# Ledger of designs, part 88: VHH binders against q9y6x5

Target 1, 379 residues: q9y6x5
Amino acid sequence: LPPKLLLVSFDGFRADYLKNYEFPHLQNFIKEGVLVEHVKNVFITKTFPNHYSIVTGLYEESHGIVANSMYDAVTKKHFSDSNDKDPFWWNEAVPIWVTNQLQENRSSAAAMWPGTDVPIHDTISSYFMNYNSSVSFEERLNNITMWLNNSNPPVTFATLYWEEPDASGHKYGPEDKENMSRVLKKIDDLIGDLVQRLKMLGLWENLNVIITSDHGMTQCSQDRLINLDSCIDHSYYTLIDLSPVAAILPKINRTEVYNKLKNCSPHMNVYLKEDIPNRFYYQHNDRIQPIILVADEGWTIVLNESSQKLGDHGYDNSLPSMHPFLAAHGPAFHKGYKHSTINIVDIYPMMCHILGLKPHPNNGTFGHTKCLLVDQWCI

## First folded at step 3 (VHH)

Design k22 (framework vhh_7zox_3)
Fold by ESMFold2-Fast, scan of step 3:
Structure k22 (fold): chain B 379 residues (1-379), chain A 124 residues (1-124)
Amino acid sequence: as target 1 above (379 residues)
Amino acid sequence: DVQLVESGGGLVQPGGSLRLSCVASGFTFSSYAMGWVRQAPGKGLEWVSDISSGGSTGYADSVKGRFAISRDNAKNTLYLQMNRLKPEDTAVYYCARSDYERWYEGETPYFDLAGQGTQVTVSS
């Protein structure tokens, strides 16, 4: 029988939450599995970009989901993360569920993972749920476990996405111990529910399970705002994305727009596209705008208006506050092993190895994850 | 029984040469990528070189221009010609099989099976 893998994401689960709060169910999961303490995500540190990097192993400039709000200069199309199902945005890469279905006669199942309700290269996840934030974790879990047990061809790759703790991280900020403690306890309880459901259905011992996230969260404040309207008039540019990474499409000469912005705030870096730091791997795509503004950690870019966000993400991917973690359990993984760090793009080739799939060209390095796996040597 | 058996190791002076051989059995050798990995005393495994089923080769930066990997599918044998050996090349060398072909240059290869290893010592 082919190996099976369930990939679970809790959106916005900052790595250091594991050290500052108690997670008895997650700790029991890790005790007989592996923990990667920090996962260095891709820039920009946003939900759609990083979720697509996990399942493609590619930097954002390569897979084409470069932000949660995008504009493609060649086709003049606009993307919003709200109900946008145009395959155009997703077709610059081949995600693992597509590879899983095409290389072997296997099925994939998906509960809300970004991109899974979209036909990509004319292939949609065999079983999926249309994105709806109102659907409970319980219903998502019930569908995934039903599909894992009752499918022909067999479901060998399944995904499950949950919006917390990201939504609460934005609302309360990561430093609100009272509210975050409640939210994180609820997530730990959901992990307990997941493990118990898999055990009751006889899936637990033979299923590989990865629990991870796309990014972290940092504290924001009304005292840390950058008012873009103080620097430049709206008539000079079209705003494609605002905060904390602003994507600017000039309506006049690019150099004139750049000169109006470059000294606007000491808490924001202004880049012409070709000057974006190479370490971001955020340059070679038509959906990356001619001028990018990058706010310093905890600073919010606004348009002559207050921000209600007490937490945010999207900042420099070198920041530990932007890093998620990865935990895994199953026959492919060592038991009781802790690893310090991997890159988020390394998850894809590891998952391909577990499933016996030939990965598409990617930016991950399989060697970085070898130490997690029972059938591999650390090299 | 799937087996990889290495030979050709030994003691050599700096600047010298050795040719390692690996005889494969129990699987269709020509269908797999093959490679060499090494382990120096007190260190982890290091990838040295690989060759695809189609004959495309890759090398670690530390051995480029000095080592040459080749295969003879008719004999189910993998070779590593090692030239201009350095003390830093001292290691146990393992023949390894991969069920994966590298998709792009710079991708780190990985292996699912290894032999017993052969000791290479570079010392005066």
Scores: ipSAE 0.000, ipTM 0.207, lowest interface PAE 17.0, mean pLDDT 90

Design k23 (framework vhh_7zox_3)
Fold by ESMFold2-Fast, scan of step 3:
Structure k23 (fold): chain B 379 residues (1-379), chain A 124 residues (1-124)
Amino acid sequence: as target 1 above (379 residues)
Amino acid sequence: DVQLVESGGGLVQPGGSLRLSCVASGFTFSSYAMGWVRQAPGKGLEWVSDISSGGSTGYADSVKGRFAISRDNAKNTLYLQMNRLKPEDTAVYYCARSDYERWYSGYTPYFDLAGQGTQVTVSS
């Protein structure tokens, strides 16, 4: 039978949580598998962009999901939240589940991974759940394991998404040890449930499992606010996205808007689109606005109001606080191996290799993940 | 108050059989994986067998084909049927309550609760 892979994401799982809290179930998973301590995600360090980068191997400027809120200058369409089902937003790339279904007689299964409930290039995941945050982890897991065991053609690629610890990270902030300890223990228990279920169903020994995340989390404060209304009147621009990366569409001359914003706060950088640092790979797409504001770590951009968020993400992808980790177990992976860092775009070509798929052109480098794999030479 | 009480040990000749029992109280027995570990004279703990809450079983290579683990959830009782006993099976046998996955990484016994043990001696 063909190789099988289950890709699991716990949204907002900051890499250094592994060093500051106890994870007995995750540690047992890693003991007989591999750990990548830091995954350098793509800029902007947000949920939709990074989840799509994991499954396409592309920077945001290339796959087109450039933020959680977007405006396309050519078509004049607006993407306002996770409930937008227009395939237009997702069609600039081919995610791995589409490739999996089109290259061989294979099926894909999805429990809530961003994009899997949308037809992309006229192809939707063979089995999927419409996004609904109220659906329990147990129900998502039950569906995935049912589809892995009871499908023709066989499910060879499956995805499972969970909203924690991101939701609690926003509410309490990552420095709230009491609340975060409780949340992270629950996640570790879910990992224990996942492993137990796979063992009981006879899936564990022949299934490749990757546990990862899209970004980290940093502490915010009511003492670290940037009031955009103090910089510029809202009549001069349309706001496409607010914090911590503000996307500004000028209603007047771009240079005039830029000049009003440039020196407004010492705690944000203001970029004309063509001046966005090359290292971000965040420039060459019609959905990236003419002016971008990037807040310093822990600073929140607001419109003459307080912010209730005690934690946030979206900041510079060079910040360790924005980095997730990757753990994996299965026949494709070495046992007990630790690796320092990979780029989040490297996950896609590695997964294609494991599944025997020809990858679409991508920004990942297969060589960066070779040492994780048993069938590859590692010096 | 949580308790595990082992019984059924004794002296038996090589090739003989014994049935160990473990009666659990103070917790929801049916919700936990259960197992048997043993300690031979002068040696460390060795995992022998386990059974999940769903009934899936595992065995150490040294006992596979000779021992059978089972449970009766209505009686809160765990059993170990031991056949074709060898002198090397001489040990104190402990009943253990576990989180299922703790048994699987190199046979190191992980358990929340252990009983007092029952002595099995295989000798002529």
Scores: ipSAE 0.000, ipTM 0.109, lowest interface PAE 22.1, mean pLDDT 87

Design k24 (framework vhh_7zox_3)
Fold by ESMFold2-Fast, scan of step 3:
Structure k24 (fold): chain B 379 residues (1-379), chain A 124 residues (1-124)
Amino acid sequence: as target 1 above (379 residues)
Amino acid sequence: DVQLVESGGGLVQPGGSLRLSCVASGFTFSSYAMGWVRQAPGKGLEWVSDISSGGSTGYADSVKGRFAISRDNAKNTLYLQMNRLKPEDTAVYYCARSDYERWYSGEYPYFDLAGQGTQVTVSS
């Protein structure tokens, strides 16, 4: 039987939640599988960019989804919810479901993973759900398991996306132990439901399952605000993205805008595009604006207002609070193995190996994930 | 004249229902995401629900299964059907416009226009 893989994302699942809360169902999953304790994501540490990095193995400057809100200076197009289905935004990379469908006579299935309801290089996921946050986890799981069992050509790659604990992380902040405990228990119960469903359908023993996330979450406060309106008048620039990474398109000369911003706050770094640190791999794309502002962890950039968010992400990808984890179970994976750290771009070449696909050129290193896999020599 | 005008608020008993309406004018209503945000006494603004120009909906966990958002583009009207109301739903409810159409990841929508609000009080 051909190898099969289900990739599951719980948005905003910070790695250290695993140490601070009890996850009986997830721990049973890990006991017979593998755990990577920290996944170093790509900058900026936002949902659209990191979900696309997981399935392409590319840095944001290379795959073109550089933020959740974007402006392309060459074409003068704006990326927003109303045009996120424009293939223009997604066509700078080839995600794994497209590769899966084109290299082999195989199908892909998707429950709400970013990009899966978009035709990319004229190829859309064989089975998919249009994004709708009102659709329950149970309905998403029901569709995925139905497609895994009842498809011709066979579904060999499937994805499942869930908005929690990110939504609650923003609302309550990650330090609200009472509310986060309740949310995380519910997620653990959903993982239990997932495993039980796969066992009842006879899928569990022959299916590779990866549970991961795109980023973490850090605590914000009304005492940690950077008022951009106190730095510069709105008439001098167009704001493309705000917080915690602000994307600034100058309406006057760039140097004048930079000089107004560069010393405005001790809790914000201001970069001309060419001066963005090389370690971010966030420079070589027309969708990255001429001036980028990066807030320090836990600081929120605002326009003369309070912030309703008690938690946020998007910060420096070296911060442990921004890191998710990866857990996996199935015939491709060792049992009871723990690994310290991989890069989020390493997930793509590992998944290609499991599925027998030739990866497109990517920024991941297959060697970083070898110790997770039963068919590889771990030195 | 760009306006959002809310109606339908009032006093209701726990377990009751209310339907809020918001009439938009002065802009192409069908081209914008629309939503509801609320502010309880002594609290900050809380996102409640949104609906994209294409009809995709989002809900805060506190209201999922109880509230339903809808729109009528022919009438330039946004609705919020509120069922099984609880005392903790007591707040001023604001109709709001946003250019950000899809709520993917708990990123709260950024609203650039809000109405005057309508008071909802759930009490015996």
Scores: ipSAE 0.000, ipTM 0.250, lowest interface PAE 13.7, mean pLDDT 89

Design k25 (framework vhh_7zox_3)
Fold by OpenDDE, second read of step 4:
Structure k25 (fold): chain B 379 residues (1-379), chain A 124 residues (1-124)
Amino acid sequence: as target 1 above (379 residues)
Amino acid sequence: DVQLVESGGGLVQPGGSLRLSCVASGFTFSSYAMGWVRQAPGKGLEWVSDISSGGSTGYADSVKGRFAISRDNAKNTLYLQMNRLKPEDTAVYYCAREDYERWYSGETPYFDLAGQGTQVTVSS
């Protein structure tokens, strides 16, 4: 039987939650498999970009999903969470579920993973759920496991997405111990449900399961605000994305806009597109706007509108607060192994290896995950 | 002192079966993931199979479907049932304990090869 892989994402699960809270189900999952304590995600550390990086192995500049909100100046198209169905935005890369179907004549399944309800390169997941936040985890899990168990051609790759603890992190802030404890307890229970479901169906021993996340969460405050209106008139630019990385499209001379913003706050770095630090791998795409503003950790870029978020993400991807974790279990993985860190783009070549797929050119390094895999030698 | 003692190796014809045993002493056996590794003549050490403290099992691709790892915590014993043996399975087989200290710290290698090994020879 061909190898099978289920990729699960709990949005906004910061890596150090594992150290600060109890997760009996997740810990059991980890003890029976492997753990990567920190995953360095891609800049910007937002949901759509990082989820697409996981399944493509590419930096954002390469796969073209450079933010949750995008604008293409040539086509005049807009991308947002409410407008994400145009293949135009996704076709700059080939996600693994497409590769899985095209290379091996297998089936893929998806429960609300970003991009899975869009035909990419004229291929859509054999089975998928349209995104709907109102659909329960149980229903998503039931569909995924049904497809994994009963499909022909067999489903060999599946994705499962869940919106927590991200939503709650935004609402309460990651430092709210009381509320976040409750939220994270629920997440652990969902993991328990997942494991139990797989065991019940006889999938547990043969299915490779990766549990990961796209980004972490940092504490925000009303005392840490950067008001752009104090620095530049709104008529001089179009805002494509706001916080904590603002994408600025000048309506006047770019240099003039830059000069008005460069000293706006000591807690914000202002970059012309060509001056964006190389370490971000966030320069070589037309969808990246001429000027970007990057707020320091925990600072929020605002206009005259008040933000109610007590937590946010999207900051520098070197910040530990932005990092998720990765846990995995199944025939491909060791049992009882801990790894300190990998890059989020490293997940793609690993998944391709597990599934026996030829990876497309990517930015991942297979060597970074060798120690997780039973068929590889870790030196 | 931590000790692992393997037994059950021998000479067998292709297609035959062997069952290896490993008796552990000097530590809480039930708390550790255990495994088998092998070294063929002229080759490096190869991971064969492991079993977690919880009983989850894993196998190298080369032995999947042919080998079965199990454990008896009451007897502090690890087993490897080897079926449909092939000449390429010829090796010294070692019982290995997972090093939890290294596991927690993320250090490699995370196996402790405390056993003396048992020779398995598959030949016509």
Scores: ipSAE 0.000, ipTM 0.212, lowest interface PAE 16.3, mean pLDDT 93
Fold by ESMFold2-Fast, scan of step 3:
Structure k25 (fold): chain B 379 residues (1-379), chain A 124 residues (1-124)
Amino acid sequence: as target 1 above (379 residues)
Amino acid sequence: DVQLVESGGGLVQPGGSLRLSCVASGFTFSSYAMGWVRQAPGKGLEWVSDISSGGSTGYADSVKGRFAISRDNAKNTLYLQMNRLKPEDTAVYYCAREDYERWYSGETPYFDLAGQGTQVTVSS
């Protein structure tokens, strides 16, 4: 039988939650598998960009999903999460489910992972669910396991996405121990349900399962706001994305807009596109705007309004608060092995190896993940 | 003594089959991605197929469905099974060792070692 892989994402699962809260089901999963304690995500540390980086192995400037809200200067198209079905936005990369379907006589299955309900390079996941946040975890799991057991050609790659703990992280903030404890216990129970379901269906021993996330979460406050309206008049620019990374499209001379913004707040860095730090790998794409504003951790950029978010993400990817973790179990993985750090782009070539696929050009380094794998030499 | 030695080439009629072999020595064969590249009389190197240390395979569109790459790590040997051969497949076929990280990055293959080649001619 060909190797099978289920990739599961719990949106906004900050790595250090594992040290501060109890996860009996996840700890049992890790005990017989592997744990990567920190995954360094790509900049900006947002949902759509990082989910697409996991499945392409590319930095955002290379795969083209550079934010949750985008404007393409060449085509004049606008992107928001409400109209993400246009293949144009997703066609700058080839995600692993497309590679899986095109290189081998194999099928892919998807429950809500960003991009899986879009035909990318004229190829859509063989089995998929149209994105709907109201669909329960149980229904997503039932569909995925049905497709893993009852498909021809066989489903060898499956994805499962869940919106928590991100939604609650925004609402309560990561420092709200009472509410976050309740939410994270709920997540752990879902992991328990996942494992039990796979065991009941006879899938557990022969299926590779990766549990990961796209980013972390940091505490925000009404005491940490940057009012953009105090810096510059709305007539001078079009706002493409707001917080914590603002994407500014000037309506007047770019230098004039830059000078109005440059020293507006001590808690915000203002970059001309060509001056964006190289370490972000966030420069070489027409969807990256001429001026980018980057708020300091825990600061929120607003337009003369209060923010209701008590937690947020999107900040500098060097911040530990922005990092998720990766746990994995299955025949490809060692048992009881812990690894300190990998880059989120490294997940893609590792998954290609497990599935027997030739990766498309990517920014990952296979050597970073090979010690997790039973069939690799770790020197 | 690091070396790749190809064999199995020859003259075949259109629609025929050939199996190329490449014996590796002087390095840990099982640790490297390996591939086949070819050069037709009209010049220019063309990537044909590759296989990772773990057995993951890739094929050029021109040979997909007709050629099959495989490896035997116990024998330090790489194979290319060529089926339904066409006159357009006429070329010198080279066994090549891929740079370790380059294969997994999906970048253009970088050959840090290649053999002397074996001639495949598809005609009457």
Scores: ipSAE 0.006, ipTM 0.403, lowest interface PAE 9.8, mean pLDDT 90

Design k26 (framework vhh_8dlx_2)
Fold by ESMFold2-Fast, scan of step 3:
Structure k26 (fold): chain B 379 residues (1-379), chain A 124 residues (1-124)
Amino acid sequence: as target 1 above (379 residues)
Amino acid sequence: EVQLVESGGGVVQPGRSLRLSCAASGFTFSSYAMHWVRQAPGKGLEWIGNIYYSGSTFYNPSLKSLVTISRDDSTNTLYLQMNSLRAEDTAIYYCARSDYERWYSGETPYFDLWGKGTLVTVSS
């Protein structure tokens, strides 16, 4: 039987939540598997970019999903709800489900993972659900497990995405212990349901399961707003993305726009594209705008309005508040092993190894994850 | 005049349904994503969901499948259908316009135009 892998993402699951709340089902999963305490994600620390980095092993400048809202200067296309299924946006990389289907003549299955409802290089996930936030976790799980048991050729790679705790993190902020405790308890119960469902269907012993996330969450406040309208008039630029990383497309000379922005707030950094710090790996793509604004942790960029967010992400990827975790269980993984840190781009080559796939060129380093795996030497 | 006007609020009994309307004027309604946001007494703003110009809808996962957002571009009207109303649904409901595209991860987008709100009171 070929190796099988189920990749699960709980959006916005900050690594520090594991220290501050009880997760009996997740801890039971970890005791017979592995835990990576911190995963250093890619910049910008947003949902679409980081989910695509997990499955491609590439920085955002390389895979082309550079934000949740994008403009391509060469083609003049906008990434919008009507265009998010345009293969153009996703074709700068080859995600693992495409490689799985093409190299091994096996099937892939997907419940809502970003990009899985799009044909990429003329290949769409063999089984998939069109994105719809109203579909329950239970329905997503039921479809994934049905496809894992009833597919020909067999499903060897499956993905499952859930919007929490990100939605509640935005609404309440991560410092709201009462509300976050309730939300995180529900997520732990969903993990318990996942494990029991896999056991009841006879999948658990032969399936590799990774539970991870794309980013963390930080506390925001009405006292920490940057009003962009106080910095520059709307007539000077087109706004491509707002907060906490603003993407500015100048309508006038770039230097004039930069000069109006550069000293406007002590709580944001203003970069010309060529001056974006190398450590972000966020420069070499036509979808990265000529000027970006990066707000300091917990600061929100607004347009002459108050912000409803009590939590947000997208900030500097060196911030621990932006880091998710990774837990895994299955025949490929050691039991009871704890690892401190990996890069989010390292997940892709590890998954390729587990599935027996040749990875496309990527920014990950297999050596960073080899100690998690039973068939590898890590000393 | 560019404006949004909500209507359909009032007192409703628990367990019943209610449909709110938002009338848009002064702009090309069919070109914009539209949102519903509410504020319960003594609490902050809560994003309910949105509908894009394409008709695609995204909802706050914490509100479950008990709400439906729809639009009629021929009459420039946005709707919020609420079913199985509970006392905790008591709030002022706002219609809002945004040039921000898709809410995917629960991110609250910026809003460049708001209505004045309509009060919904769920009480026996």
Scores: ipSAE 0.000, ipTM 0.181, lowest interface PAE 15.7, mean pLDDT 88
Fold by OpenDDE, second read of step 4:
Structure k26 (fold): chain B 379 residues (1-379), chain A 124 residues (1-124)
Amino acid sequence: as target 1 above (379 residues)
Amino acid sequence: EVQLVESGGGVVQPGRSLRLSCAASGFTFSSYAMHWVRQAPGKGLEWIGNIYYSGSTFYNPSLKSLVTISRDDSTNTLYLQMNSLRAEDTAIYYCARSDYERWYSGETPYFDLWGKGTLVTVSS
């Protein structure tokens, strides 16, 4: 039988939650599998970009999903979470579910993973759900497991996405122990449901399962605000993305806009596009705006009319608070092995190896994940 | 003492509804998936359905339309609502706890704890 892989994402699951809260079901999953304690994600540390990096192995500048909100000045198109169905935005890369179908005549399935309900390179997942946040985890799980069990050609790659603990992290802030404890307990219960469902269907022994996330969460405060209206008139620029990384499209001379913003706050770095630090790999794409503002950890860029969150993400990808984890179980993985860190782009070549796919050119390093795999030498 | 105790059984007429309860004690009820199983006279055990940690439920396809399983973790109680009862629903009804650690193969979960059962008789 061809190898099968289920990729599960719990949005906004910060890595250190595993150390600070109890996860009996997830810990049992880890005990029988592998854990990567910290996954260094890509800049910016937002949902759409990082989920697409997981399935392409590419930095954001390369796969073209550079934010949750984007603007293309040439075509005048906009991208957002409510407007993400145009293949124009996704076609700069080939995600693994497309590769899986085209290389091996297999099927892919998806439950609301970003990009899975859009035809990319004229190919859409054989089975998928249109994104709807109101759909329960149960229904998503039921569809995914049904497709994994009863499809022809067989589903060999599947994705499952869930919006927590991200939504609650934004609402309560990650430092709210009472509320986050409740939220994370629910997440662990969902993981328990997932494992039991797979066992009941006889999938558990033969299915490779990866549980991961796209980013973490940092605590925000009303006392840590950067108000752009205090520095520049709104008539001088168009705001494409706001916080904690603002994308600025000048309506006047770029240099003039830059000069008005460069000293706006000691807790915000202002970059011309060409001056963005190389370590971010966030420069070589036309969808990156001429000026970006990067707030320090825990600081929020606001306008006078902006609503406030108690938690947020999108900050520097070197910050531990932005890092998710990765756990895995199945025939491809060792049992009881823990690894310190990998890059999020390393997941793609690993998944390709597990599935027997030839990876597209990517930024991942297969060597970083060898110790997780039973068929590889751990160097 | 770790135990499950079913209640609510009895004699009912066809077409009626019945709600069974299962009281759990001696363990952390919320940490276990719970099941209902029944045994008709002269027949083997039949799995009815289960409720998972999150409250999600799954049912035997043959019984799905007639049963609803729920749980109250605050009172450590499992429920089975049965509607439109038939003579063939006559059985001893058991609640059972999943052994998560030993449930790693097959379609049938391993149960490490059972109640003593409650008899349901459907007759005119």
Scores: ipSAE 0.008, ipTM 0.297, lowest interface PAE 8.3, mean pLDDT 92

